# Ledger of designs, part 28: VHH binders against Uncharacterized protein MJ0119

Target 1, 224 residues: Uncharacterized protein MJ0119, of Methanocaldococcus jannaschii (q57583)
Amino acid sequence: MDSWNMKGSKMVDVNEITKYLPGFNCGACGYKRCDLFAEALLNKDVKLEDCPFLLRERFKENYEKLKEILKIKGKIKKEEKYIGVIDGYEADFLLKPLPNECSCRETLLIMDKKELKVGDYIRYRPLGCPIPHFAKIIDEYHGFYIIHVVGPSHRITGEKIEYKDVGIAIVVAFEGIVEGKVPEVGKTVKFIPKHCMMQKVHSGVVVQVEGKRVYIEGIDLKVF
Short names: E, the ipSAE of ESMFold2; O, the ipSAE of ESMFold2 at other seeds; V2, 0.75 times the mean of E and O plus 0.25 times the DockQ between their complexes.

## First folded at step 19 (VHH; framework vhh_7uia_1)

Design yc3 (from yb1 with T98I F109Y G110A; at its last look DockQ between E and O 0.61; V2 from the best seeds 0.00; counts 0 for: pae O 2.05 > 2, framework grips)
Fold by ESMFold2 at other seeds, look of step 19:
Structure yc3 (fold): chain B 224 residues (1-224), chain A 125 residues (1-125)
Amino acid sequence: as target 1 above (224 residues)
Amino acid sequence: QLQLVETGGGLVKPGGSLRLSCVVSGFTFSSYYMSWVRQAPGKELEWVSAISGSGGSTYYEDSVKGRFTISTDNAKNTLYLQMSSLKPEDTAVYYCVIYPSEEEWLKSYAESDYWGQGTQVTVSS
């Protein structure tokens, strides 16, 4: 019955409250729907007793359960909102790296006909972003390169790493772990890659889903 | 030529403070956004904070909100990150990154990478 966050605090959301309301959507409490009343309860705008049906014997157990839920000292679980910093658009989810990886995987189409292999470090500019990125090639697939985005560590380490400058590249796909609602295959989604330096909203089409792991193609760095 | 130079990193105890500076030279300080990004060895590249070119809007990653303050001094072409209540989890190389205006990018600066040199912050008892 209780929801917890990673801090050990209990969380209560509108759906937990709505579950125990009578569900008549009658308006007697001043709200047209019971889920709106549940939201008002969490915001402390109304009292539980403002629903006249909760005081009836038929709903005694619901009323007692709601009293217990609303007395929980914890944080209200707000539906997570993912707003792009640079663009102000709302995304459906954040995209995080796969476990033990330093960034989401990006798949690049590289225009420069430079010889590249797995393990190479590259400097590239994503088409649609003015900021060059630094990356390590981790795989190759039918002329595309799969990479991890990294920082330009060569500038402050004692080690020499040669970054091959490949110029402009098109980001063809992202792969990572969803933080938020996991989408269905075939859906057009808006997302923010966690490694994005400006937290800009991207869009694309989900091609594969395995648990929270998703592969997204048709990438656009601008959302309408 | 465009240069971004971070200073102010170092070793500090948990609960301590540091101020990072990023001095920008070689172009007009008028980008849309400037940001701080960090990376520890083998860990995620993380966005930390951003500020609009006007200095009116500031943005923070949740784990640093309330502890870090981003600001600019346009007269000195300098971006700052004031870090307080530092934790071991803040240990990383910190980079400043500038998102250039369209005008600046279209000039001879297209070959610039807009990343700073990096500065190490280590929080350890």
Scores: ipSAE 0.546, ipTM 0.808, lowest interface PAE 2.0, mean pLDDT 80
Fold by ESMFold2, look of step 19:
Structure yc3 (fold): chain B 224 residues (1-224), chain A 125 residues (1-125)
Amino acid sequence: as target 1 above (224 residues)
Amino acid sequence: QLQLVETGGGLVKPGGSLRLSCVVSGFTFSSYYMSWVRQAPGKELEWVSAISGSGGSTYYEDSVKGRFTISTDNAKNTLYLQMSSLKPEDTAVYYCVIYPSEEEWLKSYAESDYWGQGTQVTVSS
């Protein structure tokens, strides 16, 4: 249960503190989320009593455990953290391409109706992102298009590739390989696709897991 | 309206150095985030580095930390990527990409896709 270093000293990290906080993410302590408050506790920037809910009878056991934990002589044990560049949010994992593929797979609902087929190159703006993406259609499924995101290499090579401009599309799913802790099916997760040009945190619901391969739906692209 | 032009690519031997430049016109340079991304044929499109619009915060993908340095010169509207200790695995087309503010996006959405044209970096033998 408890973390130890090479010499047997007990280590305390943010996750161990957060575990015993109330978890309301209410902001009453001056921090938007309880895990941020936990980090501030480890850095000794705040006191336990700055969370008003820890002073209530309901949380007396939690408060006493936190006092015990915070008295422990040890190092902060940092789990792998994946912090979005644009938004500063913490993701649960990175999502990497499937083996030998050039990006995570995205599944698109394309708003503009053009004649599209596997092998076509498209330009689309993901709903929720200001930056147009360039992609190659690799498959289709009942009106959805599965794509790889690519760079617009035709601009430098002079290749005569027609990128069909499909305007706005909704990214309804991602598929890729987890770098980090593999999530459970049914959980809402935060992740950063490796191909994301700004390393923006995305969210969604895991609907399938096979080893480290995951399929995530209900995508939220918070780029504004 | 918005133009991004990358230069500074070329052929270099392993261990060598290159400095990529991205000259930005048609936008106020310090009002958005900027990134370098790269892709080799048939390989991953990958984020390399980013810098905040004011140039204060820098970010790097793990494989380039300590070898690459991102910077800006706001007086010249130019984004740089100083690359050293280059490896064959760094071979790719490099693009600069700009994340516009909402204000800038509303003014210029139809006129730009926020990508540069690309510049080829080849690290061989």
Scores: ipSAE 0.588, ipTM 0.829, lowest interface PAE 2.0, mean pLDDT 81
ESMFold2 (binder alone), look of step 19: mean pLDDT 79; pTM 0.797

Design yc4 (from yb1 with Y32N E102Y F109Y; at its last look DockQ between E and O 0.89; V2 from the best seeds 0.00; counts 0 for: framework grips, unsure alone 63.4 < 65)
Fold by ESMFold2 at other seeds, look of step 19:
Structure yc4 (fold): chain B 224 residues (1-224), chain A 125 residues (1-125)
Amino acid sequence: as target 1 above (224 residues)
Amino acid sequence: QLQLVETGGGLVKPGGSLRLSCVVSGFTFSSNYMSWVRQAPGKELEWVSAISGSGGSTYYEDSVKGRFTISTDNAKNTLYLQMSSLKPEDTAVYYCVTYPSYEEWLKSYGESDYWGQGTQVTVSS
């Protein structure tokens, strides 16, 4: 049985650490074998300096290499886990709004050719979701509309906001900030938009990446 | 006509408690996914909590876990959110949202949008 998989880290294991230890199996560190000491290093039960031979000039390069390996392991060991609430599937990352925006951006194909402009509020049902969404149009893109999802606050405030009902719309893209490992362009990904009322796993293809900002097309609510 | 009506919001001091209610009318509860969502003016729309399945599995956003409790009373067609240890960052309009079954969706199409009207929660000294 492969014990390093059970510890949840697949980047650094006992063998990688043991390779750079002196290998004397002398017990001076409190462990009978160097592989046991390596395991204790991974568990943060001991320090590198507890091996007295690593402090010798002969092992200076080994000591520095181990210091690098253990530094990286300590910063990357914990895997982030994103589980959809309504569906129970695992996503690759959470998609958050761009800075100072109230939701991830959605790009809509709207079938009803109402007269729409930036700043308009709409009500739409995304194809694949039974729940109508409320949104504000923030931009127009060659016949598509870019929106923020909002709550229907007019119902409680009495504010005169007319939500134009555009019926069914297709969500053709999401745009936001990745929480998690940033994917490469062309990769099919699973993600959860933070504004999703069901916290459902979505899928799509990454078409643009800039830092942690991603644009995902080919949106599909079926997850395999 | 399917309707969702939230009540129980108000002004409360930090560390205080509130109980939100969402009364659903126009169909009989069965095993719907129901959720609480919140938004402060000009701020992010946030999923807060959900209850789903006939077993009543409950789910919470990390920042409210241990402080908020979601529940239902299916005989009264009511969803609850018990909020305790309230913080200023919990200030928002809270909405209940229901996910209908396919049959319920077909029956109620055009009658409701499955959102409540909202209730304001304000946490301030």
Scores: ipSAE 0.671, ipTM 0.857, lowest interface PAE 1.5, mean pLDDT 82
Fold by ESMFold2, look of step 19:
Structure yc4 (fold): chain B 224 residues (1-224), chain A 125 residues (1-125)
Amino acid sequence: as target 1 above (224 residues)
Amino acid sequence: QLQLVETGGGLVKPGGSLRLSCVVSGFTFSSNYMSWVRQAPGKELEWVSAISGSGGSTYYEDSVKGRFTISTDNAKNTLYLQMSSLKPEDTAVYYCVTYPSYEEWLKSYGESDYWGQGTQVTVSS
């Protein structure tokens, strides 16, 4: 979303400044990386001229653009922190359910050769978590099962729902909507699924991105 | 054998209060990290609040912060969730869940799922 304040003034993003810097990460300005120099510019700790490359003819247009941007300066944009509750580790983002779904999608490898179908309710223990989960199978994917995590509401309602115990299952993928900075394909990420009962940091590799929708594989239920 | 049993749910008007209790048996209560989670039919399964077993640190989901208070009474092996300023969107089944220690997990393997039975909270005018 756009970082405008309530007066209609455009807030300057550090990424917007970094885009127009030379990008050499050379240290000549006193900062080892150009994004650190961009932050220092927003804090008014340095001047544009402290980057000697911006004074060169090659970067004259960048320099003039940066002068214009910095005159519009608003509140410094800080990255939000997402901290795992049970582990205290920092994640890159929260992972939310897809619209109108009750949890992130998990893709399971189920080793117990039971007869399972879409719509079945299961009880499984994810490899890497001591707590059994309850889930509904929503799809099958090349011998894996895609599920929503649910609470065991049958204990209250008295509904006669059979939860098939499939034992230990491997969570091979997560799918959901990013709350936070959207990652690039191929990046190893740390994330917290919103449905996680202990708000534990998970990790994995981003395989697909479509807007804020991400598909993550190579799942580790603990931080590296 | 480990068991977690929630009580204290019920029907309450908007702006009202309820106190949920989770009585734990078969565990050394003070050593565990415990949480409250909730789910309404067809809605998102939501983590609500948690308390550290050793440090007494408390944690809250943003929408309940300032309205809900998690606490424990170790002498009674009981986890509490004091809810105030209740809203219709708080309507759900509430569960207590514990993260077992390694030794507790070994002792209870296959005998417990570390979830409570649930208690219904309904906020309706």
Scores: ipSAE 0.633, ipTM 0.849, lowest interface PAE 1.8, mean pLDDT 82
ESMFold2 (binder alone), look of step 19: mean pLDDT 77; pTM 0.772

Design yc5 (at its last look DockQ between E and O 0.40; V2 from the best seeds 0.00; counts 0 for: framework grips, grease 24.8 > 24.2)
Fold by ESMFold2 at other seeds, look of step 19:
Structure yc5 (fold): chain B 224 residues (1-224), chain A 124 residues (1-124)
Amino acid sequence: as target 1 above (224 residues)
Amino acid sequence: QLQLVETGGGLVKPGGSLRLSCVVSGFTFSSYYMSWVRQAPGKELEWVSAISGSGGSTYYEDSVKGRFTISTDNAKNTLYLQMSSLKPEDTAVYYCVTYPSDEEWLKFAESDYWGQGTQVTVSS
C-alpha cells in the first residue's frame, strides 16, 4: 500500500499468542493443544490463568507479554488519531453532522443578503479555500446564515434548482457531533469537518457543548 | 474551460464492482490533490478518498478501506476510483474534486473544481 489512515486497531492473531504460550499441549487448561487455547483466549472463552504453567516463575515474562497483547485486543480502546489529508496536521477530533443532517452546520457571514432566505440554495467560496461550496440555507442567526453543505446534484439530475452565487463568504462557526474526545467550553480545538473535501484541519474555540454536540466559533483554516 | 467529468456509475448488485473515472480537460493534467466525495439525497456529504503529492500517496475513509482503490493515469488526465465489494450504503452521487494548483488557480479562477457527478446505485 502507498499510504493509509492509521485510525483504527492493530491486528493480533493466534500465532502471535501461541508463540508466548508454553507449548506443552498438555490439556491442563481444558484444551488439547496450545493453539486451541490461544484461539479460546482471542474469543474470550478462557482466561490466561487457566494455563497453570503461565503462573510459574519460568513463564512470568510470557504471562506479562500475553496480558499486554490481550489488553490491546480485548480491553484497551483503540487509539483514535485524526490527520488532515491535505495539510498533515493532527486534529483533536472529527466533526460530524447532527443526527439526520447532511453536513455539519456552517454559519456564514454573507455580505450581500438581498433576496436570501431559509430554503435558498447558494454557491459560495469560503474565505481561505479556493474550492466553491454549494449549500442550502437552513436558518438565520443574528444576521448570519446557517447552512448545510451539499453536492451540486443539479448537474446530474437536471433538477431546476436556482443556486444563488453569493461570492466569498466567511465561515464564522461550525456545529456538529464530536467523534473523539469531547472538548470543554473555552478550549481552542483542531478539528476536521467530515464534509470537508480536502480533509483539512480547522481550528476554533468551543463556545457550547451538550453531550457530543459542539458549537465552535473563531474559525481559522490556517493551522499552526 | 477547466472541466472534470465523471463516468462509470450505474446500477450494480451488492458485492459487485464498478470503476469510476474522472477525466480532466482544458489543461495538462497534474495532480496536487484530487479527491472523491459522495452524497445520497438527504444524506451526509462524505469525503471518500484522495490522492495527493508527487509520489501519489493515497487516503481512504475507514468505511471504504480495502474495498476502494484510488489511482491516476497522467497520460489520460484521468482519476480513477475502483470500487469492489459494493454495499447498499455506497449508493450515492460521486463527485471528483480537485484542489487547484497555483497555475490552475490563476488561470481558472472562475471554475468551481467539481465534476458534474455520476450516480452509483447498489441494490438487489
Scores: ipSAE 0.624, ipTM 0.830, lowest interface PAE 1.7, mean pLDDT 81
Fold by ESMFold2, look of step 19:
Structure yc5 (fold): chain B 224 residues (1-224), chain A 124 residues (1-124)
Amino acid sequence: as target 1 above (224 residues)
Amino acid sequence: QLQLVETGGGLVKPGGSLRLSCVVSGFTFSSYYMSWVRQAPGKELEWVSAISGSGGSTYYEDSVKGRFTISTDNAKNTLYLQMSSLKPEDTAVYYCVTYPSDEEWLKFAESDYWGQGTQVTVSS
């Protein structure tokens, strides 16, 4: 299975680069393992010459082979790509939180109703995801709840915050800041929310755009 | 019952190192997808690193590449995050999260698949 990076540079064949590195995992190049150096070479974060052993006679053939391989891989790196980690699918952009907010805003339709108010902390399972999420309600909109996703930090801080378990909820909208090409209203898009624990590709329809700020509805958490 | 428990957090000076551990307790240990996420007070919840697939492919958020190493020890049902060259920006609560298998999801429907969290503080 190929490795991917969050910024969309495709790292296909990291293992082939690693094959021709010295393999000492010595850290002299600034990376603890040679496979990390190989990944950095594909991302153009370093030069081959940053490995001091590649400059030695013993590794002359390896060095020349790596130069050849990296010319091919360098062309691949001219294109920005956003690739989901768990699913391997390509997204159109990353979705980041609004300024000064701790996550993208999500709008929830809560299946198993409970009395809720702004400021409440909840535990919910998004329909289509097996992993429960934790959130703070930041607003209410005609029976929907707008939330920030948070970690369950009360478990280690000792703070007396009770998370209300609301069961299943449908995520009906995302709102955030685009990193990448800003879409037009009406477009069906694929995106990765930066706070997603699985870095999974989501899809939806853009219904509002203001600069880089977008509001996306019709959310599908299972892209396939 | 399925449990994830993080250990290894603490106070460390800039440039220091820590190793986080996440021990999974249960009848099955899923290595299909496991990740570390973090959140500092008032900051965004941030995906940090993941290990995925039977081959153990590793993935890192850009700001931690070259400094953090994710790994597993399946015999001990443990996920690790080796952190080096720590910076004040790495200060956060770190959580391990697992994506359940179909069998785990059916068996542990009451679990949240998150760890308790462990505090990492990088301060001079």
Scores: ipSAE 0.611, ipTM 0.835, lowest interface PAE 1.9, mean pLDDT 81
ESMFold2 (binder alone), look of step 19: mean pLDDT 79; pTM 0.802

Design yc6 (from yb1 with T98K F109Y; at its last look DockQ between E and O 0.49; V2 from the best seeds 0.00; counts 0 for: framework grips, unsure alone 63.5 < 65)
Fold by ESMFold2, look of step 19:
Structure yc6 (fold): chain B 224 residues (1-224), chain A 125 residues (1-125)
Amino acid sequence: as target 1 above (224 residues)
Amino acid sequence: QLQLVETGGGLVKPGGSLRLSCVVSGFTFSSYYMSWVRQAPGKELEWVSAISGSGGSTYYEDSVKGRFTISTDNAKNTLYLQMSSLKPEDTAVYYCVKYPSEEEWLKSYGESDYWGQGTQVTVSS
């Protein structure tokens, strides 16, 4: 129950706090999720009583346990921090390319009904980003296109490859390798794709996990 | 029209130095967010460094931290990447990328892609 380090001091972990919170993620304490409230408790930014559910009879034992845990002036377990450069938000992990691939895979919904095929190079603007991307189509999936993001090397090398301008496209999925804590299927996650030129935090829902390889759908660029 | 032009690439021996420049034209230079990205043929497209925010905070990918320095000269509308202690693994085409201001977005929508043309850096014995 109680954790110790080599120097004999107790360690308090965010996960240990979170398991005794009600878990409703209701926002009543001023934090969107209970794990954010747990981190704020450890940083002494809030009081236990800021969660109104902990004040109820049903959670009396949880409240008393949390009071005892929070009296401990132990070392907080060190965790990796991933902060978006352009937006300053915290992500759960970095998303890296699959081995020997030049970017994470993105799955695009392309609204312009140009004739497109695997191997084509395209220029697209992701919905939610003002900067056009350049990409190579690597596969097709049920009317969507799977791509690698590339740099516009034709500008310096003189390559005679046509970059088809498809206008705005919606990024509906990402696939890559997690650097950080691997999420469970069904969880909403925040992540930074390594190839992102702005290092912007993205969000989505994990649909498949195999080792550190994840497939994430429902991509959202809004702050949450 | 917003344009970005990189210069300063070339061939250099391991341990050498280069300074890349990215000249921004068409608007008064702002440094809200600009970055250097790189890609070698058949290899990973890689974010390298950025300067971001009104205070010009600098950020670096781990493998270049301590070796590369990003900076701006607002009077010259120029972004720099000073590279030192260069390694063969730094060989790539380097691009500058600029996040547009609202004014740049409104005036250049559909006309600019906010990328430079690229400059080749080759580090070899």
Scores: ipSAE 0.737, ipTM 0.880, lowest interface PAE 1.2, mean pLDDT 83
Fold by ESMFold2 at other seeds, look of step 19:
Structure yc6 (fold): chain B 224 residues (1-224), chain A 125 residues (1-125)
Amino acid sequence: as target 1 above (224 residues)
Amino acid sequence: QLQLVETGGGLVKPGGSLRLSCVVSGFTFSSYYMSWVRQAPGKELEWVSAISGSGGSTYYEDSVKGRFTISTDNAKNTLYLQMSSLKPEDTAVYYCVKYPSEEEWLKSYGESDYWGQGTQVTVSS
């Protein structure tokens, strides 16, 4: 079983830590088993000294070894990696929504010519993804539409919201907040939009940066 | 016609458990990728968990890892999300989403959206 997470920060083998713990599964540290304590050490939820047996002379070498392992692992966690779930590719960063927004912004070129306005809800299929998306149009830009991706909540709330089916659309840009190393304008980047239902690595070219806020164009769902 | 139907939502106290089910109908159940996503009104649309690949590898968002378990029962054409240690921030509508197989895509071309209808999970005192 592969226990990757989105950030790659939990790739460190819990078994390496567990083999240097006393192994008594005694619960004295607040965890029922030593492997659970090992997981808590990886998550920085506890200190080594929370295991009272590691404080004993018998386990002094274990304690020192664990300090070495955890310092290296902690340093590795600060160098977070982002791995796409459906594709397994490495991205440069996650792209998160702007503050108080429900998704990254996407800019769409809509293939079907339909009367659309800001505030409309749409159903579209992104060219390159077989799964239709649902969105709210939040702005209009030189014949493109800027949207937030949403779930089809009308199905459960009973509120009568018409989702206009616009067919195929091309996602021409993303905008959001970088989690990770902020790129320079002009660079080709790989990223995972947080709202992506497949957690697929996207690529594109950075055209604007302001702090951690980036605007990325030339979107490609393939990464080489 | 391919359909996805979620059940198992409801009201639960913090620390409680629920199991969500997503029954896939209209085709023989098959999977390349299936996921759970969630959204509360006016809040972020979040990918929660996925099951992917021929071996059924499982993946989780950091905030749910160790608390949620995704699984399938191919004989029942059902995707599950076992939720434990529920917190108020888990309150949302949960949707199942299925990446279509080639057969499903060809049979439902342009007519299916591969989303369920959603099921409400509310975690409150």
Scores: ipSAE 0.672, ipTM 0.852, lowest interface PAE 1.5, mean pLDDT 82
ESMFold2 (binder alone), look of step 19: mean pLDDT 77; pTM 0.783

## First folded at step 20 (VHH; framework vhh_7uia_1)

Design yd1 (from yc1 with Y32N Y99W F109W; at its last look DockQ between E and O 0.82; V2 from the best seeds 0.00; counts 0 for: pae E 2.4 > 2, framework grips, unsure alone 64.8 < 65)
Fold by ESMFold2, look of step 20:
Structure yd1 (fold): chain B 224 residues (1-224), chain A 125 residues (1-125)
Amino acid sequence: as target 1 above (224 residues)
Amino acid sequence: QLQLVETGGGLVKPGGSLRLSCVVSGFTFSSNYMSWVRQAPGKELEWVSAISGSGGSTYYEDSVKGRFTISTDNAKNTLYLQMSSLKPEDTAVYYCVTWPSEEEWLKSWAESDYWGQGTQVTVSS
């Protein structure tokens, strides 16, 4: 991968990144192998500091070389606190949308049975939130609907979009990208979804991790 | 019937300023949390700023701190977002969103969705 890009920099392939990683294939960064982490670094899905071993003295030269190769500004990851606006509680991390998606994914249990399909637009009120949400259904899974939260853009564009009003729905899961410390599977976490209009701390149990991508179930608005 | 109406969007050059207004009608304004959120086409819906109804506390997303100022005029039931030092990354539809009191919620939930219509902000070249 010696081709040039639009910035005039040589494009670095996965193998060049991988040779400077620790090579333990330990999964501590959320990726099963270091070459998967290298690919995620090139795709800008993760930060170099998400490998905990690169910050150790033993790997100082590797870290500096990788930083130059990836043109990363920061030499160390700044520890940030995430405080809910409405509730004042501390969260463990922010939850951001998956790459090129407009919101974290929410998985809904819709109480009122309707004829719904992928691509439909809905208006729903999440149980526990006073604010009705607008959403697009992006998938169906075992009787649940996976959605993106969207703004009501039809109001400004003039498009004739029919939003099906499904009433109250239960948010049973969130999926997104962690900004902060990557959690371990099985742990109860506190998080703030970036699209949350109240910036309220949520809690749940992490059931899947791949890199910084997490799937969280057992959603609760109490903070313990 | 609750209504939120945004105005003040437009086209500006980088470094320019705009003031967004959100006029709220159909319920008591001073007890609510008020938020600005934004979304560019195909991009994430982002919380931008909030002001608490009871305490007047203001909150900002990190990327707008020091550039944007949220405020209210309770006599006019109006929320403001003063934006300065605008960047192309601020280009989006901006919505005001509110969380009314429990009492007002019980009266008006079915007739209201607590969102404004949106106003386009475009920061170009």
Scores: ipSAE 0.528, ipTM 0.787, lowest interface PAE 2.4, mean pLDDT 80
Fold by ESMFold2 at other seeds, look of step 20:
Structure yd1 (fold): chain B 224 residues (1-224), chain A 125 residues (1-125)
Amino acid sequence: as target 1 above (224 residues)
Amino acid sequence: QLQLVETGGGLVKPGGSLRLSCVVSGFTFSSNYMSWVRQAPGKELEWVSAISGSGGSTYYEDSVKGRFTISTDNAKNTLYLQMSSLKPEDTAVYYCVTWPSEEEWLKSWAESDYWGQGTQVTVSS
């Protein structure tokens, strides 16, 4: 329901520029299509005046609007490639935490259930990963536990926090914010969770999308 | 028994330098991936850098490239993170993390958590 707000400057992209170009796709500027000219403007390879139609009275308002848009020092976003460090595979996107959360949410199926409550700290080994994780339970639903992965900060602070050892758990879902191309519901995707200590490519099926927020199930640590 | 012990953290002013060390025991050091991860209180758990295999292939999070250098001294079973041009956003507890060789994994993986104890780095004016 709530829209996510990301830190950064106002961004300008090729679509915003193309909106105000004449749209004739005539080639007079040296580019076959106006969207290619818009891309060249963002890369500072050409001037607005290289489109001869923008200099005509008919397009005076467009020209002035484009001058204002191009004054903005925005981050130009290009398609990024996301390569797993440990495995060398290409992922479709990075999965980042929800705003103000310390990790992507993981949903766990815990086989050796104990008395677990929201707010408890646990130590678990994800099935398919050799590294035990430390986590805080943030929610529960129908026998699943939703967690944040945390570092074992109690070791440095001396705070007495009991991490309940729940053994092997299956990670059945991830939830977070996409950095990259947002997938469609129903697609099998490859992704790297930002909190992953190995930066390993994961796979799963997208179940829900809202803006850049996605919920992914059917989690597998291999890519096939 | 696999153990990882970090040292070298401390308080430093912006622009300063620190070198973190992680002394490793209980597994074949030269064949393992090793990583530095960090977390400030209430902030994201963040992968920082990794070194893979005995060949020393190195990897860095974009925000630390050119400022941090990961390395190893195999004779001392020690992983290093040389940090320079430090910024307030580098403030965190830093952990070294690894996974064992196949041999060590098969013998005692259930008893090891593969995390160090952590070392605090504070970058403040």
Scores: ipSAE 0.537, ipTM 0.786, lowest interface PAE 2.3, mean pLDDT 80
ESMFold2 (binder alone), look of step 20: mean pLDDT 77; pTM 0.783

